# Designs tried in a protein design chat: VHH binders against Toll-like receptor 5 (TLR5). Part 18

Target 1, 146 residues: Toll-like receptor 5 (TLR5), of Homo sapiens (Human) (o60602r691to836)
Amino acid sequence: YKYDAYLCFSSKDFTWVQNALLKHLDTQYSDQNRFNLCFEERDFVPGENRIANIQDAIWNSRKIVCLVSRHFLRDGWCLEAFSYAQGRCLSDLNSALIMVVVGSLSQYQLMKHQSIRGFVQKQQYLRWPEDLQDVGWFLHKLSQQI
Key: E = the ipSAE of ESMFold2; O = the ipSAE of OpenDDE; V2 = 0.75 times the mean of E and O plus 0.25 times the DockQ between their complexes.

## First folded at step 14 (VHH; framework vhh_8cml_1)

Design S1 (from R4 with E100Y; at its last look DockQ between E and O 0.02; V2 from the best seeds 0.00; counts 0 for: pae O 6.6 > 2, placed apart)
Fold by ESMFold2, look of step 14:
Structure S1 (fold): chain B 146 residues (1-146), chain A 122 residues (1-122)
Amino acid sequence: as target 1 above (146 residues)
Amino acid sequence: EVQLVESGGGLVQPGGSLRLSCAASGFTFSDYYMGWFRQAPGQEREFVALISWSGGSTDYSDSAKGRFTISRDNAKNTVYLQMNSLKPEDTGVYFCAAVYYIYDAEQEYDYWGQGTQVTVSS
């Protein structure tokens, strides 16, 4: 795979993603970081249509991390990318897709969205911690899943 | 229109107490982290306290720990800062702030109030 993980997120969340995740995980942000990550703002090919870039990112990445925020859920491309990622592996294990819930989103609110409902029902997701003192442990846990 | 309106500032003697309030409108208050910052003349604005959207988690600067308590009332869309054992170094303008997507207590917040003056006279 070209990338350890593709980070799928709404462009409206980029500043948060950069400061919360990329600076701590991505090798291009620091030599001390572990992963070769893919994300739209840096790695998508200018001039190619968005669906082609999304498909390439999904198939060229060992893991797909979807950062499910309110912005993500209002973005049809993000929801389509989630659905594509679920279909990538022909395996029953479904281990390539990591769902991370960000912000004040309840189980009930998440269940309204068909694309993610299977993951939500099985509680197959991580949640960005409400308590900022837990961020270090969360980053460690996420790193272990990647 | 989003508004954050601070109140409760004033002049107080060292060792005294003040309770700051911040009334919020124009957004879903119970979805947001709320924070207090302060700025002394000639200094950069600095973090004081943070409370999570549910009120279940708080964070404080080193200077505030043990003396200040942040709390919120989601029914009244209001966040509070109880300030005890005040010192002259606590003098400054205190700002209320709100943020939805958080990664660090000292990040730039989405919304800011106009501030309320706190003066602790030697």
Scores: ipSAE 0.643, ipTM 0.814, lowest interface PAE 1.2, mean pLDDT 90
Fold by OpenDDE, look of step 14:
Structure S1 (fold): chain B 146 residues (1-146), chain A 122 residues (1-122)
Amino acid sequence: as target 1 above (146 residues)
Amino acid sequence: EVQLVESGGGLVQPGGSLRLSCAASGFTFSDYYMGWFRQAPGQEREFVALISWSGGSTDYSDSAKGRFTISRDNAKNTVYLQMNSLKPEDTGVYFCAAVYYIYDAEQEYDYWGQGTQVTVSS
C-alpha cells in the first residue's frame, strides 16, 4: 500500500484534525510520527474526479480511518467515502475501516444515516475522548489499529 | 405484527425513581435496537436511551447519563429504563422504540409504543 491509512473527514474539521491527529500521526508533519497518511486536502489530485480520488485513496491505503463528526454526517462525500470503504471491507478478509466518532453523537444519531448504520450495527467503533488527558492514550490505541 | 407496549410510568417526586418496561412482540429479526424516547408538552420527541438487542451496547442522551439505565431481557423480549434522580424536566410521555435495518432491501423500520406518562412533580 502507498499509505498506511486514508484519513477521511469533513473539510470543516480540517483544522481540528490537523491539530488533533495529523501533527501527531503523519510523518510529513513530523519525523517523529509513524504513519504515512492520505487525506484530501493534501493528497487528492486536483482536477481529478472526486470519486476517483476517494476510491484511489481507499484502495491505496492499508487502513481507512473515518472521523465521523456532525460535519461528516452532513457531507455527502464523506458518507460516500464511508460506503466505498465498507465496500472494500467486503472484498477483503480483514476489516480495513476504522470509525472514530468525534463530538457528541449518539448511537441513534449515527443510525439515522444509512451508510453508517450497517457499520454501527455490526462493528465496534471508537469515540474520540472528551477529556483532553485521554487523547494521548486514544492516539496510541488508534495507532495500534492502523 | 410488531407491537411495543410500555408500562411503569406514573407520578413521582423529584429525586424519585421509576422503572419503565417495554414488552416487544412480533419481531422476526434478532439484530435491532430498542430505545426510549420522550416528549414533553409542546416539545419535540427526544432521544433518551438506546440498546442493541443482540450486543447489549447502550447509549444515552446527555440528560440521561448517570441517572438512567437501559437494559434488556431477551428471554422476556422486554427492554427496561431505570430512571433515578428524576427531575421535573424529565416529565413527559415516554415512548419505546425499535429500529432495525434490512440491508438487502435498504429499508429502515421504526416501531413505536403508545407511550407512558411520566410526571415528576413535588
Scores: ipSAE 0.017, ipTM 0.298, lowest interface PAE 6.6, mean pLDDT 89
ESMFold2 (binder alone), look of step 14: mean pLDDT 86; pTM 0.868

Design S2 (from R4 with A105R; at its last look DockQ between E and O 0.96; V2 from the best seeds 0.85)
Fold by OpenDDE, look of step 14:
Structure S2 (fold): chain B 146 residues (1-146), chain A 122 residues (1-122)
Amino acid sequence: as target 1 above (146 residues)
Amino acid sequence: EVQLVESGGGLVQPGGSLRLSCAASGFTFSDYYMGWFRQAPGQEREFVALISWSGGSTDYSDSAKGRFTISRDNAKNTVYLQMNSLKPEDTGVYFCAAVEYIYDREQEYDYWGQGTQVTVSS
């Protein structure tokens, strides 16, 4: 794989994702980091079809990490990417999709979205910690899954 | 329109107490972290306290620990800051702030109040 993981998130969450995750995980942000991550803002090919970019990112990454926020749920591209990621998982022996819920979203709220419903019902997902003291632990846990 | 309106500030003597309130409107209050910040004259705004959307998690600055208590009432869309054992160094404008999810207490917040003046003086 070209990338350790494809980070799928709403563009509205970019600043948060950058500070909360990329700075700690992505090798281009720091040589102390472990992962070569793919995300739209940096790695998508300009002028290429967005779906093609998403699919390329999904298939060229060992893992897919979807950061599911309210913004994510409101973004049709994110939901589509999630669906494609699930599609890939069907062809894999192991699930390559890591779902991380960000914010106060309940399972009930997540299940309102058809693209996510099946995943939430059948598979475990991660939740960004409510307590800041647990962020370090969470990042470690996430890293273990990537 | 999103509004955060602080109240409860005033003049108190050292050792005194104040209870600040921040009334929120225009957004889903129960989905947001609520925080208190303060700014003393000639100084930068500094973090004071934070509470998660559920109230299950709180965080305090070193200065606030043991003296201040942040709480919230989601039914009233209000966050509170109980300040005890006030010191002159606690003097400043206290701001209420809101953010949906958090990675650091010093991160950017989405919404801010206009602030309420707290003066601790003998």
Scores: ipSAE 0.880, ipTM 0.926, lowest interface PAE 0.5, mean pLDDT 95
Fold by ESMFold2, look of step 14:
Structure S2 (fold): chain B 146 residues (1-146), chain A 122 residues (1-122)
Amino acid sequence: as target 1 above (146 residues)
Amino acid sequence: EVQLVESGGGLVQPGGSLRLSCAASGFTFSDYYMGWFRQAPGQEREFVALISWSGGSTDYSDSAKGRFTISRDNAKNTVYLQMNSLKPEDTGVYFCAAVEYIYDREQEYDYWGQGTQVTVSS
């Protein structure tokens, strides 16, 4: 795989993703970081349509990490990417899709969205911690799943 | 239109107490972390306290811990800062701030109030 993980998130969340995740995980942000990540703002090919870039990122990445915020759930491209990644997971017979819930989204609010409902019903997701004290341990846990 | 409106500032003697309030409107208050920052003249704005959207988690600067208590009432869309044992060093403009997605207590927040002056007489 070209990438250890594709980070799928709404462009409205980019600043949060950069500071919370990329600076701690992505090798282009620091040589001390562990992973070669893919994300739209840096890695998508100019001139290709967005769905083609998303499909390429999903197939060229060992893992797909979807950062599910309210912005994600309001973005049709993000939901389409989630659905497409699920299709790849069925093809591979192993789950490559990691769902991370960000913000105050309850399980009941998440269940309203058909694209993610299977993961939500099985509680197959991580949650970005409400307590800042737990962020370091969350990053370690996420790194273990990647 | 998002608004954060601080109140409760004033002049107090050392050792005294003050309770700040910040009334929020224009966004879903219960989805946001709320923080208090302060700024003395000629100084950088500094972190004072943070409370999570549910109220279940709080964080305090070293100077605030043990003396200040942040709390929130999601039914009234209001965050509070109870300030006890006030010192002249606590003098400054106190700002309420809101952010939906947190990674660092000193990050840039999404919304800021205009501030309320707290003066602890020397």
Scores: ipSAE 0.738, ipTM 0.857, lowest interface PAE 0.9, mean pLDDT 91
ESMFold2 (binder alone), look of step 14: mean pLDDT 88; pTM 0.894

Design S3 (from R4 with D59L; at its last fold request DockQ between E and O 0.97; V2 from the best seeds 0.86)
Fold by ESMFold2, look of step 14:
Structure S3 (fold): chain B 146 residues (1-146), chain A 122 residues (1-122)
Amino acid sequence: as target 1 above (146 residues)
Amino acid sequence: EVQLVESGGGLVQPGGSLRLSCAASGFTFSDYYMGWFRQAPGQEREFVALISWSGGSTLYSDSAKGRFTISRDNAKNTVYLQMNSLKPEDTGVYFCAAVEYIYDAEQEYDYWGQGTQVTVSS
């Protein structure tokens, strides 16, 4: 695979993703980081349609990490990418797609969205910690799943 | 229009107490982390305390630990800072701030109040 993981997130969350995840995980942010990551703002081909870029990212990445915030759930492209990742995984679908819930979203609020409902019902997701003191342990847990 | 309105500041003697309030409107309060910051004259704004959207998690600066308590009432859209054992070095303008998606207590927040003055002097 070209990438260890494709990070799928709403463009409105980019600043959060950069500071919370990329600076700690992505090798281009630091040579001390572990993963070769793919994300739209850096790695998508300008001029290509967005679905083609998303499909290429999913095909060329060992894992797909969907960062599910309220912005994600209001973005039709993010929801389409989630559905596509479920349908295009080459092996155990659950092991290739990592769902991470960010913010105050309850299970009830998540269940309203058909695209992610299967993961929510099975409780197949991680949650960005409400307590900032747990962030280091969360990053290690996410790293183990990638 | 988003508003954060601080109140409860004033003049107090060393060793005294004050309770600051911050009333929020224009956003879904229960989705946001709330923080208190302060700024002394000629100084950078500094972190004081943070409380999570549910109230289940708090974090304090070293100078605030053991003396200050942050709390929130989501039914009233209000965050509080109980300040005990006040010292002259606590003097400054105290700001309420809100952020929905957090990665660090001292990050840029989404919304800021205009501040309330706290003066600790004999």
Scores: ipSAE 0.783, ipTM 0.875, lowest interface PAE 0.8, mean pLDDT 91
Fold by OpenDDE, fold request of step 20:
Structure S3 (fold): chain B 146 residues (1-146), chain A 122 residues (1-122)
Amino acid sequence: as target 1 above (146 residues)
Amino acid sequence: EVQLVESGGGLVQPGGSLRLSCAASGFTFSDYYMGWFRQAPGQEREFVALISWSGGSTLYSDSAKGRFTISRDNAKNTVYLQMNSLKPEDTGVYFCAAVEYIYDAEQEYDYWGQGTQVTVSS
């Protein structure tokens, strides 16, 4: 695989993602980091079909990490990407899709979205910690799954 | 329109107490972390306290710890800062701030109030 993981998130969450995850996980942000990550803002090919970019990212990454926020749930492209990621997982022996819920979203709210309902019902997902003191532990846990 | 309006500031003597309030409108209050910041004259804005969207988690600066208590009432869309044992160095403009997604207490926040003046002086 070209990438360790494809980070799928709403463009509206980019600042958060950059500070919360990329700075700590992506090797291009720091040589102390461990993962070569793919994300739209940096790695998608300009002028190429967006769906093609998403699919390429999914299939060229060992893992897919979807950061599910309220913005994510309102973004049709994110939901589409999630669906494609799930499709890939059906062909893989191991679950390649890691779902991370960010913010105050409840399971009930997540279940309202058909695209992710099945995953939420059947699979375990991660939740960004409410307590900032647990962020380090969370990042470690996420890293272990990537 | 999003609005954060601070109140409760004023002049108090050292050792006194104040309770600040911040009334929020224009967004889903219960989905946001709420924070208090303060800025003394000629100083940079500094973090004071943070409370999670549910109220289940709080964080305080070292200066505030043990003296200040942050709380919230989601039904009233209001966050509070109970300040006890006030000191002259607590003097400044206190700002209320809101952020939905958090990674650091001193990160950029989505919304800010205009602030309320707190003066601790003999």
Scores: ipSAE 0.898, ipTM 0.938, lowest interface PAE 0.5, mean pLDDT 96
ESMFold2 (binder alone), look of step 14: mean pLDDT 87; pTM 0.872
OpenDDE, look of step 14: ipSAE 0.874; ipTM 0.925
ESMFold2, look of step 15: ipSAE 0.781; ipTM 0.876
ESMFold2 (binder alone), look of step 15: mean pLDDT 87; pTM 0.874
OpenDDE, look of step 15: ipSAE 0.877; ipTM 0.927
ESMFold2, fold request of step 20: ipSAE 0.743, 0.742, 0.760; ipTM 0.860, 0.859, 0.867
ESMFold2 (binder alone), fold request of step 20: mean pLDDT 87, 87, 87; pTM 0.881, 0.883, 0.882
OpenDDE, fold request of step 20: ipSAE 0.897, 0.898; ipTM 0.937, 0.938

Design S4 (from R4 with D104Y; at its last look DockQ between E and O 0.71; V2 from the best seeds 0.72)
Fold by OpenDDE, look of step 14:
Structure S4 (fold): chain B 146 residues (1-146), chain A 122 residues (1-122)
Amino acid sequence: as target 1 above (146 residues)
Amino acid sequence: EVQLVESGGGLVQPGGSLRLSCAASGFTFSDYYMGWFRQAPGQEREFVALISWSGGSTDYSDSAKGRFTISRDNAKNTVYLQMNSLKPEDTGVYFCAAVEYIYYAEQEYDYWGQGTQVTVSS
């Protein structure tokens, strides 16, 4: 795989994602980091079809990490990416999709979305910690799954 | 329209107490972290306290720890700051702010109140 993980998130969450995850996980942000991540803002090819970019990211990454936020759920492209990621998982024996719920979203709210419903019902997902002091531990846990 | 309206500020003597309130409207209050910031004259605005959506998690600046308590009532869309053992250095305008994700930097907060003046003086 070209990437350790495709990080899928809403563009509206970029600043947060950059500060909370990329700075700590992505090797281009720091040599001390462990993972070569793929994400749209940096790695998608300009001028290429967005679906093609998403699919390339999914299939060229060992894992797919979707940061499911309220913004994510409102973004059709994110939901599409999530669906494609699930599709890949069907072809793989191992689950390559890591779902991380961000914010105050309830399971009920997540299940309102068809693309998310099946995953939530059948698979375990991670929840971003409510307490900032737990973020380090969470990132470690996430890293173990990537 | 989103509104954050602070109240409860005033003049108190050193060692005194104040309870600030911030009434929120125009957004889903329970989906946001709520924070308190303050700005002393001639100084930059600084973080004071933060509380999570459910109130299950709180954090404070070093100056506020042990003296200030942040709390919230989601049914009333209100966040509070109980300030005890006030010092002259606590003087400033106190702002209520809302952010969807955990963050201490003021630049990340989505909504801000107009502030309430707190003056600690003998």
Scores: ipSAE 0.707, ipTM 0.857, lowest interface PAE 0.8, mean pLDDT 94
Fold by ESMFold2, look of step 14:
Structure S4 (fold): chain B 146 residues (1-146), chain A 122 residues (1-122)
Amino acid sequence: as target 1 above (146 residues)
Amino acid sequence: EVQLVESGGGLVQPGGSLRLSCAASGFTFSDYYMGWFRQAPGQEREFVALISWSGGSTDYSDSAKGRFTISRDNAKNTVYLQMNSLKPEDTGVYFCAAVEYIYYAEQEYDYWGQGTQVTVSS
């Protein structure tokens, strides 16, 4: 695979993703970081079809990490990417899709979205911690899943 | 329009107490972390306290720990800072701030109030 993980997130969340995840995980942010990550703002080809870029990122990445915030759920492209990534995971029995819930989204709020409902019903997701003391442990746990 | 309005500042003697309030409107208050920051003249704004959206988690600066208590009332869209054992070095403008997605207590916040003056002097 070209990438260890494709990070799928709403462009409205980029600053949070950069500071919370990329600076700690992506090798281009620090040579002490562990993963070669893919994300739209850096790695998509400008002027190319967006869905094609998303599909290429999903198939060229060993893992797909969907950062499910309120912005993610309001973005039809993010939801389509989630559905497409699920299709890849079902085709090879390996669960390459990691769902991470970010913010105050409840189980009930998550269940309203058909694209993610299967993961939500099975509690097949991680949650970015409400308590900041747990962030370091969360990053370690996420790194182990990637 | 998002609005954060601080109140409760004033003049107090060393060793005294003040309770700051911040009334929030224009966003879903219970989805946001709330923080207090302060700034003395000629100095950088500094972190004082943070409370999670549910109220279940709090963080404090070293100077605030043990003396200040942050709390929130989601039914009233209000966050509070109880400040006890006040010292002259606590003097400054206290700002209420809100952020939806957090990674670090001293990060840039999404919304800021205009501040309330706290003066601790003999």
Scores: ipSAE 0.751, ipTM 0.865, lowest interface PAE 0.9, mean pLDDT 91
ESMFold2 (binder alone), look of step 14: mean pLDDT 87; pTM 0.878

Design S5 (from R4 with Q107R; at its last look DockQ between E and O 0.96; V2 from the best seeds 0.80)
Fold by ESMFold2, look of step 14:
Structure S5 (fold): chain B 146 residues (1-146), chain A 122 residues (1-122)
Amino acid sequence: as target 1 above (146 residues)
Amino acid sequence: EVQLVESGGGLVQPGGSLRLSCAASGFTFSDYYMGWFRQAPGQEREFVALISWSGGSTDYSDSAKGRFTISRDNAKNTVYLQMNSLKPEDTGVYFCAAVEYIYDAEREYDYWGQGTQVTVSS
């Protein structure tokens, strides 16, 4: 695989993702970090259509991490990427898709979205911690799943 | 369209107490972290306290720990700062702030109030 993980998130969340995750996980942000990550703002091919870039990222990454915020759920491209990543997981015989819920999203609110409903029903997701004291522990836990 | 309106500031003697309120409108209050910051004349704005959307966790600056208590009432869309054992160095304009999700208590808030003056003097 070209990447350890593709981070799928709404562009409206980029600043948060950069500061919360990329600076602590991606080797291009620090030589002390562990992972070669893919994300749209840095790694997508300019001029290539967006679906092709998403599909390439999903197939060339060992893991797919979807950061499910309210912005993610309002973005049809993010939901389509989630569905496509599920298809790869079935063909790959391994669950490569990691769902991370960000913000004050209840089970009920998540269940409204068909694309993610299977993961939500099985409680197959991590949750970004409400208590900021737990952020270090969460980053460790996420790193273990990547 | 988003509004954060602070109230409850005033003059108080050292050792006294004051309760600040911040009334929120224009967004779903129960989805947001709420924070308090303060700014003394000629100084940078500094973090005071943060409370999570449910009220289940709080964070305080070193100077606020043990003296100040942040709380919220999601039914009234209001966040509070109870300030006890006030000192002259607590003097400044106090701002409330809101953010939907956050990784660090001191950075990247989406909305800010206009501020309320707190003055601690003998």
Scores: ipSAE 0.650, ipTM 0.822, lowest interface PAE 1.3, mean pLDDT 90
Fold by OpenDDE, look of step 14:
Structure S5 (fold): chain B 146 residues (1-146), chain A 122 residues (1-122)
Amino acid sequence: as target 1 above (146 residues)
Amino acid sequence: EVQLVESGGGLVQPGGSLRLSCAASGFTFSDYYMGWFRQAPGQEREFVALISWSGGSTDYSDSAKGRFTISRDNAKNTVYLQMNSLKPEDTGVYFCAAVEYIYDAEREYDYWGQGTQVTVSS
């Protein structure tokens, strides 16, 4: 695989994702980091079909990490990416998709979205910690899954 | 329109207490972290306290620890800051702030109040 993980998130969450995750996980942000991540803002090919970019990212990454926020749920491209990621999991007979819920979203709210409902019902997902003191632990846990 | 309106500020003597309130409107209050910041004259705004959307998690600056208590009432869309054992160095404008999800207490918040003046002086 070209990437350790494709990080899928809403563009509206970029600043947060950059500070909370990329700075700590992505090797291009720091040599001390462990993972070569793929994400749209940096790695998608300009002018290429967006779906093609998403699919390439999914299939060229060992893992897919979706940061499911309210913004994510409102972004059709994110939901599409999530669906494609699930499709790959079916093909590989492996769970390459890591879902991380961000914010106060409840399971009920997540299940309102058809593209996520099945995953939430059948698979375990991670939740970004409510307590800031647990962020380090969470990042470690996430890293273990990537 | 999103509004955060602080109240409860005033003049108190050293060792005194104040209870600040911040009334929120225009957004789903229970989905947001609520924070208190303060700015002393000629100084930069600094973090004071943070509370998660459920109230289950709180964080404080070193200066606030043991003296200040942040709490919230989601039914009233209000966050509070109980300030005890006030010191002159606590003087400043106190701001209420809101953010949906957080990685650091000092991050940029989505919404800010106009602030309420707290003056601790003998």
Scores: ipSAE 0.828, ipTM 0.905, lowest interface PAE 0.6, mean pLDDT 95
ESMFold2 (binder alone), look of step 14: mean pLDDT 84; pTM 0.848

Design S6 (from R4 with V99L; at its last look DockQ between E and O 0.94; V2 from the best seeds 0.81)
Fold by OpenDDE, look of step 14:
Structure S6 (fold): chain B 146 residues (1-146), chain A 122 residues (1-122)
Amino acid sequence: as target 1 above (146 residues)
Amino acid sequence: EVQLVESGGGLVQPGGSLRLSCAASGFTFSDYYMGWFRQAPGQEREFVALISWSGGSTDYSDSAKGRFTISRDNAKNTVYLQMNSLKPEDTGVYFCAALEYIYDAEQEYDYWGQGTQVTVSS
């Protein structure tokens, strides 16, 4: 694989994702980091079809990490990416998709979205910690899954 | 329009107590972390306390620990800061702030109030 993980998130969450995740996980942000991540803002090819970019990212990454926030749920491209990621999992007969719920979203709210419903019902997903002191531990846990 | 309106500030003697309130409107209050910050004259704004959307998690600055208590009432869209054993160094403008996602207590917050003055003096 070209990338350790494709990080899928809403563009509205970029600043948060950059500070909370990329700075700690992505090798281009620091040589101390462990993962070569793919994400839209940096790695998508300008002028290429967006679906093609998403699919390339998914299939060229060992893992897919979706940061499911309220913004994510409101972004059709994110939901599409999530669906494609699930499709790959079916093809590979393994679970390459890591879902991380961010914010106060309840399981009920997640279940309202058809693209995510099946995954939430059948698969385990992670939650970004509510407690600030657990952020470091969470990042470690996430890293173990990537 | 998003609004955060602080109240409850005032003049108190050392050792006294104040209870600050911040009334929020214009956004889904129960989805946000709420924080208190303060700024003393000639100093930078500093973190005081933080509470998660559910109220299940709180964090305090070292100065606030043991003396201040942050709480919230989601039904009233209000966050509170109970301040006990006040000291002169607690003097400053206290600001309420809202944040949807958390990775650091002093990260950039999404919304800010105008502040309420707290003065601790004998």
Scores: ipSAE 0.804, ipTM 0.891, lowest interface PAE 0.6, mean pLDDT 95
Fold by ESMFold2, look of step 14:
Structure S6 (fold): chain B 146 residues (1-146), chain A 122 residues (1-122)
Amino acid sequence: as target 1 above (146 residues)
Amino acid sequence: EVQLVESGGGLVQPGGSLRLSCAASGFTFSDYYMGWFRQAPGQEREFVALISWSGGSTDYSDSAKGRFTISRDNAKNTVYLQMNSLKPEDTGVYFCAALEYIYDAEQEYDYWGQGTQVTVSS
C-alpha cells in the first residue's frame, strides 16, 4: 500500500485533525512519527474528480480512518467515502475501516445515519476522549489499530 | 448569532471570592467545551479553566488549581467560575470561551465573550 492510512474527515475539521492527529502520527510532521498518512489537503491530485481521489485513497491505503464529527455527518462526500470504504472491508476477515467519533455525538444521534449504522450498532468505533488526560492513551490505542 | 456574556466581575480584597457567570446563546451549549481565560494589562491571554460538554471533566491552570472551580448548568446555558482565595495576580479581564472539538485546553476556541473585569487590590 502507498499509505498506512487514509484519514477521511470534513475540511471544516482540518485544524483539529492536524493538531490532534497529524502532528503525532504522520512522518512528514516529524521523523519520530510512525505512519505515512494520506489526507485530502496534502495528497489529493489537484484538478481530478474528488470521488476518484477518495476511491484511490481508499484502495491505496492499508487502513481507512474516518473521523466522524457533526461536520463529517453533514458532508455528503464523507458519508459516501465511509460507505465506499465499508464496501471494500466487507470482503475480508479483518476490517480496514476504523471509525473514530469526535465530539458530543451520542449513540442515538449516530444511529440516525444509515451509512454508519452497522458500525454504531456493533459499537465498532473509538471515541476521542472527553477527558483530555486520556488523549495520550487514545493516541496509543489508535496507533495500535493502524 | 453566537453570544457569550460574562458577568460577576468587580473589585475584591485579597483573600476574597467572586463568582463569574457566562450566559451563552446562538449554539447548542451542551455540545461545547467551555473555558475561562484571563488577560492582565500588557500580558498575553492565559488559560484558567475548562469544563467538558457533559461537565464530567475539568482542567485547570497551575495558578487556578485548588482555588478556582469551573461548573456548568446545561439547562440554563451558563458556565461559572468560582474564584476563592483571590490574589492581586488574579487581576485581569476574564473571558468565557466555547469550543466544540478539542485537542488541548489552550488551543484557539471557536467563540469568545467580551470579558468582565476582576480587580484584586487592597
Scores: ipSAE 0.739, ipTM 0.857, lowest interface PAE 0.9, mean pLDDT 91
ESMFold2 (binder alone), look of step 14: mean pLDDT 83; pTM 0.831

